VH-VL binders against q978t4. Designs and how they scored, part 22

Target 1, 133 residues: q978t4
Amino acid sequence: MFDGSDLKNLFSLDGFLKTIQFEPEYIREGEISIIVPLRNNLLRIGEIMNGGAVMAISDAIGGLSAMTYPGIVNQVTVSFNTEFMRPIAKGPVRFISRVDRIGKSIAYVEVLVYDGENLLSSKSTGVYFLYRS
Below, E stands for the ipSAE of ESMFold2; O stands for the ipSAE of OpenDDE; V2 stands for 0.75 times the mean of E and O plus 0.25 times the DockQ between their complexes.

## First folded at step 9 (VH-VL; framework fv_lerdelimumab)

Design s4 (at its last look DockQ between E and O 0.69; V2 from the best seeds 0.00; counts 0 for: pae E 4.6 > 2)
Fold by ESMFold2, look of step 9:
Order: sequence, then structure tokens, then C-alpha cells
Structure s4 (fold): chain C 133 residues (1-133), chain A 118 residues (1-118), chain B 109 residues (1-109)
Amino acid sequence: as target 1 above (133 residues)
Amino acid sequence: EVQLVESGGGVVQPGRSLRLSCAASGFTFSDYSMHWVRQAPGKGLEWVAVISYDGSYKYYADSVKGRFTISRDNSKNTLYLQMDSLRAEDTAVYYCAKRASFYYFDYWGQGTLVTVSS
Amino acid sequence: SSELTQDPAVSVALGQTVRITCQGDSLRSYYASWYQQKPGQAPVLVIYGKNNRPSGIPDRFSGSSSGNTASLTITGAQAEDEADYYCNSWDSSGNHLGVFGGGTKLTVL
């Protein structure tokens, strides 16, 4: 099954996400949690986490959480929506994705993001098209 | 009740090897990153190494890189530290520590003493 | 550097207030956690994040942070508070949660 080594490999092969350092916290069917140190390359002016970085990481683990199910060989984002509820000024930042529903061709996923005080700071919903073997 | 029990310490000569174990109970071991932290007699805490929940991420203090190897066996709820090419400076009590969240260790073992002397 | 700096020793009279400080670049991006260690014992967590106390830690322990500095404050110090205190945080490069200060020995007079 899809594990933290697979997750590390997929991030390292991505032209954008390869600069994102993280530690896999846990992976189970339909659920991924990672810890992301808040390095300078993730900050915007004003020294809070860049909203685009929040979305990019959330989208990545959201789509990859579908890969924790058997038979899925790829996925692509159909839609993604993020509510930025609180600025993230201190890390490390925890990203938790959960698959709400997975069908034959479509997965619906929620991603929650917590700051270094464990305060819920953003919430995303994503829809992913699935490629099956 | 969360418990961490280190074992495998002892007296060894410089240049020799030793393997430490940390038996974990009272929590789902495979969900958490684990660390080794050491303390030389009369000195402060010095972090040694980390291993992620599934072993996919490992990182070492510069003082031990290339000589020490952290590992885990999730089927046995056990954390390991293989210590090769031991030096007198490695003499310390070795603690295993569980990371609860991004900022802190919530549980520590009682430690096992490693003495490197001729 | 990813070093955390603490004064090696501090004294406080019984019942008085003491502040133990910890300074380092990583504290701009990460909170410090604080550990108490009594002789012959393993460290125990007393403060994490900005000012969170684990269950069972007395109310006289509090934390604060500003810029690159974190502080542990003990109000109304008791004889049992005599111990070594370590701050801990992530390294500035974000590779591990293992940067410890050198420790501060608290003596209660």
C-alpha cells in the first residue's frame, strides 16, 4: 500500500513540491497526515505562510490520499476550494487529508491545516478524477 | 499507560559496537516518530536521531552521522539504535523519546547507560 | 546557527518569581518546549507551545515568547522546583525537533 516512502518520492519528483520539506506522520486508507516545517521559502511578505503554498500542499496530499486505495494508479485535480481561516505565523504546520467519498472515477476529499499551536487555520475541499489499473 | 523501556547499554571498548533497544507500549507505536536523546554524565541533553512512523525519514546529529543507525520494527513495537565505531565521547545515558506533536516529546524512557572506556 | 542558548544557572528565593530564558534563531519560526529534569530522572515536559501546560503541571509554571527568545516563568517557586530546565525546538532548517539549550540549573534558596 501507499506509504511515507512513496509520498517522499512523489514530492521529490515534482518540479514545484520538491522544495517542500515534510515528515509523514501517518498514512492509512483514505487518510494522510504530514508535518511541514515553516521554512522561509513558504512565507509571504508579512512572515505568514503563503496561501498558495497552503493550497499546493493541501492539493497534493488530498489527491494522493486517493492513492491509498487499491487499484488507483493516478489522479488529477478537478476542483479545489480553500478557506483561509487564520494566518499561519508559527510552524510546524500539520496537513491532514481525509477522503469523504471515493467512487469509480471521482474522489471527494477534505484537507485540514493546523498551525504550530494546533489551531485549525485552513480547510479545503477537493474533487479528483481517478485513473484505475 | 504509555511506557518506553530502553535496554542494551553497557561498558564497551572504543571502536566497538553496541545496539540499543526501546520497547514501547500503551500507544499505537506505528503512528509516531521516535527519537534518541543522550546525556553525558553531568552534561546537558543532546539529540541523536529521529525516525518517522514508518521509517521513511531518518535524520542524525552531525556528531553521530555515519556511525549510528536508527531503525524500528513496528511489528514488535521496538525502536533501535545501532552504534558503531564508538568513542569515549559517546559515553552517556541514552533515552528514547516519543514525539506527540510538532513541538514536543510527551514521553521519555528512563534511559540506558553506555560507557565507552578502555 | 540552530543553537539555543540558556544561562547555565539561576537562583530564586523560596516563594519568589524566576524567569529562565532561551534564545535562538529557530524560535522566530517555532515555539519552544520546556523540560524539567531532577537528578537521576528522565526529563518531563512542563510547557509546550507558547504557554500550554500538560495535565499535572502546577499553575506556577508559565511560558512566553517574543522574537527569538522563549522564557519559562515560575511564580512562587517551591523547593521541589529545584532542577535542570531545558528548552527545545526545531532546528532553523526544519530537519528535526532536537535542538536543546544547554540547560539551566535552578537552585531554590
Scores: ipSAE 0.264, ipTM 0.760, lowest interface PAE 4.6, mean pLDDT 90
Fold by OpenDDE, look of step 9:
Structure s4 (fold): chain C 133 residues (1-133), chain A 118 residues (1-118), chain B 109 residues (1-109)
Amino acid sequence: as target 1 above (133 residues)
Amino acid sequence: EVQLVESGGGVVQPGRSLRLSCAASGFTFSDYSMHWVRQAPGKGLEWVAVISYDGSYKYYADSVKGRFTISRDNSKNTLYLQMDSLRAEDTAVYYCAKRASFYYFDYWGQGTLVTVSS
Amino acid sequence: SSELTQDPAVSVALGQTVRITCQGDSLRSYYASWYQQKPGQAPVLVIYGKNNRPSGIPDRFSGSSSGNTASLTITGAQAEDEADYYCNSWDSSGNHLGVFGGGTKLTVL
């Protein structure tokens, strides 16, 4: 449960994200941007970022971006789809989540991932069920 | 035009404290991580500290950890470096640097000289 | 912690090409950025990413990378290019730390 009082604590709500070293770039209403170092634990064969890691981080911040709105105390992923445009071989990796639409119970979120050269590497669309206070 | 202007440098004795400031303009200060980088006379660049856009995350070089404190006041567009327990090896020009996305320093101040000597 | 190494000094004849190389483990996972510093001045970004020049940087400056190395190349060195050049990269261990190379003093002959 998130009371919305302090957005700085938003990332602490996700146990998975806590295991990922990242620097928040900004948090706004409906938007989150983080910078993720391309560490060894995120690499797969070929020294490119693990696609599952991309998706997991994307999903996590996607959900959290919905919680930046007042009154949203929790959310759960209904669906999440990721398209990979190119492999990520160089970091850091920027994840940008934006809420495209937020209704009473559902939020639609887009997450864009950029590699170290600022090239769009993946695009995700997420749907989240919202819990309101 | 982006501008970074450091101030607060001077001559201090070992063990003393000094506070540096960096006044930022020409960009949305609160959107960017800011860094301090120093350069001892005749030496190379040494990263000192970073502070995230909202100050929620701070990291320090081992050489200054526990002695230096980085902070910022976004309402004043100002970056700070509190330097305590100063040592001779802290003598350097201190630069504030704006970190662009994807982690390069796109803008630097002109620096302020800190001299620690007996 | 990551470390970047550079040759301390290199020379180039006027109008010739010179390559300054930076080596370090972090460069396997990150691009380098390069900074030019002239005496008494602050560093200036000259190259970042794969091969990106900021506005105002002459096109004779270019960047490249291979393996655990990154290079800054000046094609057609000019007298004003005489300076110290530093490479920088993200710390491979994380913590969002920047690491600088030791710097390379470029002399234009």
Scores: ipSAE 0.755, ipTM 0.905, lowest interface PAE 0.6, mean pLDDT 93
ESMFold2 (binder alone), look of step 9: mean pLDDT 90; pTM 0.925

Design s5 (at its last look DockQ between E and O 0.13; V2 from the best seeds 0.00; counts 0 for: pae E 12.8 > 2, grease 21.6 > 18.9, placed apart)
Fold by ESMFold2, look of step 9:
Structure s5 (fold): chain C 133 residues (1-133), chain A 118 residues (1-118), chain B 109 residues (1-109)
Amino acid sequence: as target 1 above (133 residues)
Amino acid sequence: EVQLVESGGGVVQPGRSLRLSCAASGFTFSSYGMHWVRQAPGKGLEWVAVISYDGSYKYYADSVKGRFTISRDNSKNTLYLQMDSLRAEDTAVYYCAKRASFYAFDYWGQGTLVTVSS
Amino acid sequence: SSELTQDPAVSVALGQTVRITCQGDSLRYYYASWYQQKPGQAPVLVIYGKNNRPSGIPDRFSGSSSGNTASLTITGAQAEDEADYYCNSWDSSGYHLGVFGGGTKLTVL
C-alpha cells in the first residue's frame, strides 16, 4: 500500500509543495494524516497561517488519499471548498484527509485541519477525478 | 507467505565494493517502498536506506551517504544495495525490510553478513 | 535532533507485567513501532501505530504513547518474550527515515 515514503517522494517532486516540510503521522486506506510545522514560509501578514497554504496542503493530501486504494495511479482536483473556522496562529498543524466515497471515476474527500492546540480550524471538501491502472 | 532473502555478503578489504541483493516473494513488490537496516555484531539496529515503490527517490543515513546506492528491479522482485568504499565500521548483518503500513517494517529477511577486514 | 532513547535493560518475573519505554523528539509527531529480536534472528514487528498488533502477535503486547514517550507493555510475560526490543520512528526533521532506539534487553526471571 501507498506509504509515508511514497508521500514524501510525491511532495519532493511537486514544483510547488517540495519546500513544505511535513511529517506523515499515519496512512490507512482512505485516510492520510500529516503534521506540518508552522514555519515562516506558511504565514501571512498578521502571523497566522496563509489561507492559500491551508488550501494547497489540504488539496494535496485530499487527492493523495484516493491513491491509498489499489489500482489508482493518479488523480486531479475537480472542485475544492474550504471553510476557515479559526485563524491558525500556533503550530504544529495537523491535516487529516478522509475519503467519504470513492467510485470508479470520482472520489469525495473531506480534509480537517487542527492547530497546535488541537482545535479544529479549517474544514474542506473535495472532489477528485481518478485514473486507474 | 512474504519472504525476503538477502545475498551477496562476505569478507572484503577496506576500500572495496560489494553488492547485496534481496529477493522478494509473496507480495506485490512494486507497490511498496523497501529499506535496508544493518546491525553491527553485538550492537543495535541502524537504518541505512530507503527506496520508493517505483524507485523514483532514495534516502540514505548520513553514515553511508555518498558511498552506498540503493536500487530495485521491479521486474525481478529484487532490491539491491551497492556498497562502495567500504570501511571497517560497515561490518554488520544487513537486513532488507518491507513496510506494509506507515512507520512499521512488517517483514524482514534473515540478513547477510558483511565483514570489512584487512 | 532525532534520537530515540531506551533503557539498556529491564527484568520481569514470569507472568508479571513489564513496560519498556522509548523517548525522543520524533514521537511528538509519529507513533513508534516496536520490534522484538532474539539472538541470531531478524527483528519481528510486535506493535505499530498507537496500539496495533500484526497478525500472530499475542495480545499480551500493547503500546501507548504520551508526549515524547512511547511504551511497550507486556502483560503476563512468558519465557519466550526474553529478547531485545527496539523502538523505531521517523526523524523529526524529515530528513532521515527509520530512527531506532538503542534497544532494551528484556530478561524474564
Scores: ipSAE 0.007, ipTM 0.550, lowest interface PAE 12.8, mean pLDDT 86
Fold by OpenDDE, look of step 9:
Structure s5 (fold): chain C 133 residues (1-133), chain A 118 residues (1-118), chain B 109 residues (1-109)
Amino acid sequence: as target 1 above (133 residues)
Amino acid sequence: EVQLVESGGGVVQPGRSLRLSCAASGFTFSSYGMHWVRQAPGKGLEWVAVISYDGSYKYYADSVKGRFTISRDNSKNTLYLQMDSLRAEDTAVYYCAKRASFYAFDYWGQGTLVTVSS
Amino acid sequence: SSELTQDPAVSVALGQTVRITCQGDSLRYYYASWYQQKPGQAPVLVIYGKNNRPSGIPDRFSGSSSGNTASLTITGAQAEDEADYYCNSWDSSGYHLGVFGGGTKLTVL
């Protein structure tokens, strides 16, 4: 459970993200941006970033972005869809999550991923069920 | 106009401490990661440390790890570098550098000279 | 830790083209940024990303990359281009660590 009092602890709420080395770029209400180095463990054949990794990180920060709102203590992914526009061959990789709409129980989130050239490489739409205090 | 102004440099003996400051203006300081980069006299650039926009994440070069501490006060638009247990090899001009959105250093200060000698 | 290597010195005749190359494993995964430094001055960003110039940088400066290399090209070198040039990139080890090349002293003849 997240008490919502300290956004600095937000990333620690996700065990998967804790395994990802990244630099937070900013955290705002409804928005999260992180910078992820392009490491070998994130690469697939052809030295392109693993699509599953892109989706997993996207989903994680997507959910967390919903938790930046007061009173939201937890969330679970209802659905998550990712479109890949281009392969990611150069880093670092920027993940930007934005809550497009937040209701009482559901949040709609968009996650955009940019490669090292700042080219949009993937776009995700996530739906999250919200738990409120 | 973006400005970065380093201060706090000087001459110190080995083992002593020194604290550098970097005053930032002309941009939203609290929105950007900041770096320290140093340059020994007549030598190349050496990356020293990085601090995230909110100070929650810090990373150091192996050469300074455990001795230097990077910090920031966003309310004062100031970046700091606490240098402890200084060594002769720490002698350098120390630059503060702003992280750009394209992950380069788009702005640098004029630097402040730190001289560590007996 | 990552390593970037540059030739320590290169020369170019006035008006000619010169390429300064940076090599390192990090460059396989990251673009380089290039910095110009003149004596007694702070470094200045001249190229970043695939081939991006900051505002105020002449268009004679360009960047390229191939494999584990990145290059800064000056097409039509001017006298004022005489300086030290440093490449920079991320650490390929996966940390948000900066790494600089050893620098290249460019002499304009």
Scores: ipSAE 0.827, ipTM 0.928, lowest interface PAE 0.5, mean pLDDT 94
ESMFold2 (binder alone), look of step 9: mean pLDDT 91; pTM 0.935

## First folded at step 10 (VH-VL; framework fv_lerdelimumab)

Design t1 (at its last look DockQ between E and O 0.80; V2 from the best seeds 0.00; counts 0 for: pae E 3.8 > 2)
Fold by OpenDDE, look of step 10:
Structure t1 (fold): chain C 133 residues (1-133), chain A 118 residues (1-118), chain B 109 residues (1-109)
Amino acid sequence: as target 1 above (133 residues)
Amino acid sequence: EVQLVESGGGVVQPGRSLRLSCAASGFTFSSYGMHWVRQAPGKGLEWVAVISYDGSYKYYADSVKGRFTISRDNSKNTLYLQMDSLRAEDTAVYYCAKRASFDYFDYWGQGTLVTVSS
Amino acid sequence: SSELTQDPAVSVALGQTVRITCQGDSLRSYYASWYQQKPGQAPVLVIYGENKRPSGIPDRFSGSSSGNTASLTITGAQAEDEADYYCNSWDSSGYHLGVFGGGTKLTVL
């Protein structure tokens, strides 16, 4: 089954995501949760987490959550939308991905992001094309 | 009720090994990261090691890296700390601590004393 | 690695207010948690987040933060509050390292 080591390995294979440090919180079928330290490389002006970073990490775990299902060997983002409810000023930051719907070729995923106070900071919806073995 | 019970402490000579255990109950053990924290006699708290919920992630303090190994058996709700090449400065009460949602410890065990002495 | 510093000892008169402060660069980006430890006992979480108390912790305990500091305040100190207090925070290196302050011994006079 997909585990935290797998998650870290996949991040390490991405030229951008490999710069992101995180700790897996849990991985289940259709669900992934990670804890991301709020480091300088993730901050924009005003010591707030970069919105692009939030989206990139969200998209990553969103797609990977679909890969927790048996037989899915890869995925690609079809669409990804993020709503920002509040800026993230303090960490660590929790990213929680959940597959809402999975079909033969398409998965629909929700990703919630919480700041250090455990306040919902962003909500994303992703659509992914699935490659099966 | 959450309970953490450490065991395995004792008196050992330098260079020897010791294995600590922490029996967990009252919560879904397999869902939480676990930590070891130690406290030398009359000193402050020192973080030692962490292990993720599934054991796939481990990290150690520089002071114990290469000598200590953290592990867990989720089927037994037990956390372990294998301590090799023990030194006098490893003398401490060793606590297992449950990780909370993010970066703090919501529950601690009573601790087990490890004494490294010639 | 991150470092947190605390005054080694403070005192407070019974019924008075005392503030224990923790300082470190990590506190700019993370909240502190606070632990109370009495002799021969394990640490007990008393404050986390900005100002959150676990169940069973008296409301005389409160937390605050400013810049690179976090503070634990006891408003109306009781005799049973005499203990060592440790602050804790996330490690800025990017791993879940429970960085602890050196601890503050609180004496209730």
Scores: ipSAE 0.532, ipTM 0.856, lowest interface PAE 1.0, mean pLDDT 93
Fold by ESMFold2, look of step 10:
Structure t1 (fold): chain C 133 residues (1-133), chain A 118 residues (1-118), chain B 109 residues (1-109)
Amino acid sequence: as target 1 above (133 residues)
Amino acid sequence: EVQLVESGGGVVQPGRSLRLSCAASGFTFSSYGMHWVRQAPGKGLEWVAVISYDGSYKYYADSVKGRFTISRDNSKNTLYLQMDSLRAEDTAVYYCAKRASFDYFDYWGQGTLVTVSS
Amino acid sequence: SSELTQDPAVSVALGQTVRITCQGDSLRSYYASWYQQKPGQAPVLVIYGENKRPSGIPDRFSGSSSGNTASLTITGAQAEDEADYYCNSWDSSGYHLGVFGGGTKLTVL
């Protein structure tokens, strides 16, 4: 099954995401949770988490949650939407992805993001095209 | 009732090895990250190492990097610290600590003493 | 930049209020947690997040923060509050939870 080592490897091989330090909190079929420290490279002017960083990490975890199902070898984002509900001023930041529905070719995913006091701070929905073996 | 019980401490010569164990009960061990924290006699707390819930993420203090290995066996609810090439400055009480979901330590073991002397 | 600084010792008269401080750059980005340690015993969590108390911790313990400083306040100090107190937070480099302050020895007179 897809596990925290697979997740670490995929981030480390990505040209953009390889700079994102995180700890896998748990992984199960259709669900990924990670802990992301609020390092300086994730902040924008005003000392809050960069909204683009929130989206990039959410999209990555969202798409990879489809990989927790057997027979899925890759995925690509079709559509992704984020609501920024609160600024994230303190970490660590938790990203929780849940697959709402998965079909033959398409997965529908929700990603929730919590700040250092576990306050819901952003919510994303994503649609991913699936490549199957 | 959450319990963490360390064992494997003792007196050893410099350059030798020890393996510490931490037996966990009263919670779903496989759902939480675990840490080792040490305290030299008369000194403050010093963080040593962390391991994620599934063992896929490990990180070490610079003072022990390359000499210590953290590991876990989720089927036995046990955390380990393999300590190789021990030095006098490794003398300390070693605690295992459970990390809560807010990334603070909600439970600590009683500690096990490691003494490194000739 | 990951260092947390605490005064090594502080005294309080029985029944009076005391504040123990913890200072460091990481506290701009992370909350502090506070641990009480009595001689020969393991540390015990007394405050986490901004100002949350675990079950069983008396309400005379409270926490606060501003900028790069976190504070633990004990209102109406009791003899059993005599202990070492450590603050803890994430490392500012973002690799681990477990940066500890040097500890503050609280003496209740």
Scores: ipSAE 0.360, ipTM 0.812, lowest interface PAE 3.8, mean pLDDT 91
ESMFold2 (binder alone), look of step 10: mean pLDDT 91; pTM 0.931

Design t2 (at its last look DockQ between E and O 0.08; V2 from the best seeds 0.00; counts 0 for: pae E 13.6 > 2, placed apart)
Fold by ESMFold2, look of step 10:
Formats: sequence, structure tokens, C-alpha cells
Structure t2 (fold): chain C 133 residues (1-133), chain A 118 residues (1-118), chain B 109 residues (1-109)
Amino acid sequence: as target 1 above (133 residues)
Amino acid sequence: EVQLVESGGGVVQPGRSLRLSCAASGFTFSSYGMHWVRQAPGKGLEWVAVISYDGSYKYYADSVKGRFTISRDNSKNTLYLQMDSLRAEDTAVYYCAKRASFDYFDYWGQGTLVTVSS
Amino acid sequence: SSELTQDPAVSVALGQTVRITCQGDSLRHYYASWYQQKPGQAPVLVIYGKNNRPSGIPDRFSGSSSGNTASLTITGAQAEDEADYYCNSWDSSGYHLGVFGGGTKLTVL
């Protein structure tokens, strides 16, 4: 079963994601939750979380939530849209991905991001192409 | 009733090892991150280490990194701290602490005393 | 610097209001949690997040934060509130929930 060790390994092997410190909160089929500390290098001018960082982390766990299903060996982003609803000024930041629908070649995923007050701060939808064994 | 019970403390000489245990009950142990926090006699609280709910993430205070190892056995509801190469500065009461999420510690054990002296 | 700074001691007259402060750079981006410790006992959570009180903690305890400062306020202090109080938050470098202030000994006169 896909677990927090697998998630950590996949981040560590990625050229960009290896710089993202996080702790897995829970993982189950179709769902990933991680906690991301709001480190200084994730902040933009004005001391709020960089919107690009929100998108990059959301996309990463969104795609990886498809990997929690049996038979999926890889995935790539087809489209990804983010609504920035509130500035994130306080951490830690929770990223929760959930697969809304998974077909043979395509997964539809939602990613919700909560700030340190547990306020919904961004919402993303993503579509991922799937590679199966 | 949530309970955390530490054990394994004692008096040891510098350079030796001890293994602390924390027996957990009254909650789903495998759902929560766990921490060790210590307090030298007459001093404040000092964080030691964290382990995630499934053991996939571990992190240590610089003062103990390379000497201490945090671990857990979710089938036995037990948290561990292996302490190697002990120093006099490691003398403290060691608490295990349950994390409610990543934001705070909601329950603490009563602690176990480790004394490192010649 | 990830340090959280607390005054080492404060006093309050019985029935009066006291504020215990905690300062540090990490508090610009993380809330503090507050722990009460009485002699010979383990710490007990009294405030977490912005101003949340666990079940069983009297409503005279409250929390607040502004800038790089978090505060624990006790209104109508009672003799049983005499204890050490610690703030705790995330490290400003962002690796763990594990920075404690040095503690404040509260004396109730």
C-alpha cells in the first residue's frame, strides 16, 4: 500500500520537490494529506505564502494521490487550476488532495489548502494522465 | 482515558546507552505523531525528537542528532527513544508527548528520569 | 534565530489579571501553544492555536497574538494558577514543532 515512506521517497528523488519539507498526516486510497511548514523560502514579499509554491505543492500531491490506487505506475499533469481565496500568513499549511474520479487514463483531483488557523485558503482542480502497469 | 507511561530511565555513566519506552493507551496510537521532550533539573522544556504517525518522518534536535534514535511500534502502541553515547548534558526528565495534529501537544506522560554521571 | 523569549518571572495579586508574553520571529507565521507546569508534574496544555482552550481548562485562561508576540492572559488569577508557563511553536526554519520559551514562573500573591 502507498504510504508516507513512498511519498517521502518520491519527493526526495524529484529535482524540485526534494526542497519541500513536509510531514505526511494521512494517506489512504485516493487521499493524501501533508503538513508543510511555512518556511521563509516559501514566502513572497509581503510575508505571505508564494502563490507559485501553493500551486507547485498542490499539483505534486494531487498527481500523487492517483498513485494510491493499484496498477498506477506514473502520472503527469494535463491541466491544473488554482483559486487563491485567502492569503496564507500563518503556518503550518495543510494540503489535502482527493481523487474525485479515476478512469482508465485520466484522474480528476481536488486539492484543498488550509492555513495555520485551519481556514480554507486555496482550492485547486487537476486532471492527470495515468500510466498503468 | 488517554495515558502515556514512560519507562527505562535510570543512572548511567557517560558514553553508555539507554532505551526509553512510552506505552500509549486510550487513543488510536497509529494516527498521531509523537515527540520526546526533556527537562533538565531546574531548567525549562527542551524538544528532542519527532516521529510521524507511520514512522516515515523523523527529526532530531541538533543536541542529540546522530546519538539518539526515535522509533515506534504501532502494533504495540509503543514509542521508543534509543539514547547512545550519553553525556552529562543529557541528564533530564524525558517526557513523551502526543501531538493532536502538527500544532500542539495535547497529552504528556509523567516522565522518566535519566541521570548521566560518573 | 528560532528562540522564544519569555520573562523568567511575573507576579499577580489574587483575583487580578496577568499577561505572560512570548516573543520570537517564528510567531510572525505560527501560533503559540501554552503549557502549565506545576512542581513535580508534567506540562498541561492550556491554550492552543489563536485562542482555543482544551476541555477542563477554566475560561479565565485566554490567548492572543500580534506581530512576533504571543500572550497568555489569566483574568481573576487564583492560587492554583501559580505555576511555570511555557510557550511552544514551530521552528522559524520550518522543520518541526519544537521551540519552547524559557518559561515564566507565575507567583500569585
Scores: ipSAE 0.413, ipTM 0.824, lowest interface PAE 3.0, mean pLDDT 91
Fold by OpenDDE, look of step 10:
Structure t2 (fold): chain C 133 residues (1-133), chain A 118 residues (1-118), chain B 109 residues (1-109)
Amino acid sequence: as target 1 above (133 residues)
Amino acid sequence: EVQLVESGGGVVQPGRSLRLSCAASGFTFSSYGMHWVRQAPGKGLEWVAVISYDGSYKYYADSVKGRFTISRDNSKNTLYLQMDSLRAEDTAVYYCAKRASFDYFDYWGQGTLVTVSS
Amino acid sequence: SSELTQDPAVSVALGQTVRITCQGDSLRHYYASWYQQKPGQAPVLVIYGKNNRPSGIPDRFSGSSSGNTASLTITGAQAEDEADYYCNSWDSSGYHLGVFGGGTKLTVL
């Protein structure tokens, strides 16, 4: 079963994501939620979370959400789009990924990001190509 | 009704070990991170350790790192704190605290007293 | 590591308003939660987030924040409000939730 250790391991294998500290909140089939502290390495000028960081983390857990399904051994981003509703100035930041649709070779995923006020800060839609065992 | 009940406290000599338990009820235990917080007599609250909902994430205060181990058994709705190499400064009431849905503690147990003394 | 500081003691006259302040770098990016503790009892959450009160907490309790500070305000202090109050926030290092202030002993005169 896919668990938080799997998330930690996969993040650690990524040259960028390994620098991201997080606490897994829950992992379900097709769903991942993590809590990310708003650390200095995630802040841009004005002490707002870097938009690229938001997208990168969102894309990561988005793809990983598809890997919570049995038989999915890998995935690659086909497309990823993010809408920013408000800047993130307060932490921690909650990233919630949900697989909306999963087919044989393609998964469609939504990722919602909430700031420390529990306000929706960004919404992403990702499409991932799936590798099955 | 959420309930957290600590147990396992007592009087021990320095260098000895003790294992605390926290029995949880009234909520889906396996869905929440849990923490230990202690309070030395007449002193303030000191955070000790955290464990994620599935135990995959653990972190400790520097003061207890390498000596204490936090764990949980979700099938028994129980949180544990294994305390090894106990020191006099570990003397405190130990509370288990439930992590809220986000970033605070919404429920606390009544605590269990650990006394480390020669 | 991060630190939260509080005045060790404050007093307020019955029915008056008192503010307990917490200061620390982590508060620049996090809200504080506040806990009330009476002698021989476990801490009780009284304020969290921007200004949220748990069920059962009187509306005389309120929270605020500014810069690197967070404050708990009791408007119209009652005798039963005499207690120790602790602020709490995330570790600025980003590893855990659980940095506590040193606590403030509130005396109601």
Scores: ipSAE 0.845, ipTM 0.932, lowest interface PAE 0.5, mean pLDDT 95
ESMFold2 (binder alone), look of step 10: mean pLDDT 91; pTM 0.932
ESMFold2, look of step 11: ipSAE 0.007; ipTM 0.540
ESMFold2 (binder alone), look of step 11: mean pLDDT 91; pTM 0.934
OpenDDE, look of step 11: ipSAE 0.787; ipTM 0.915

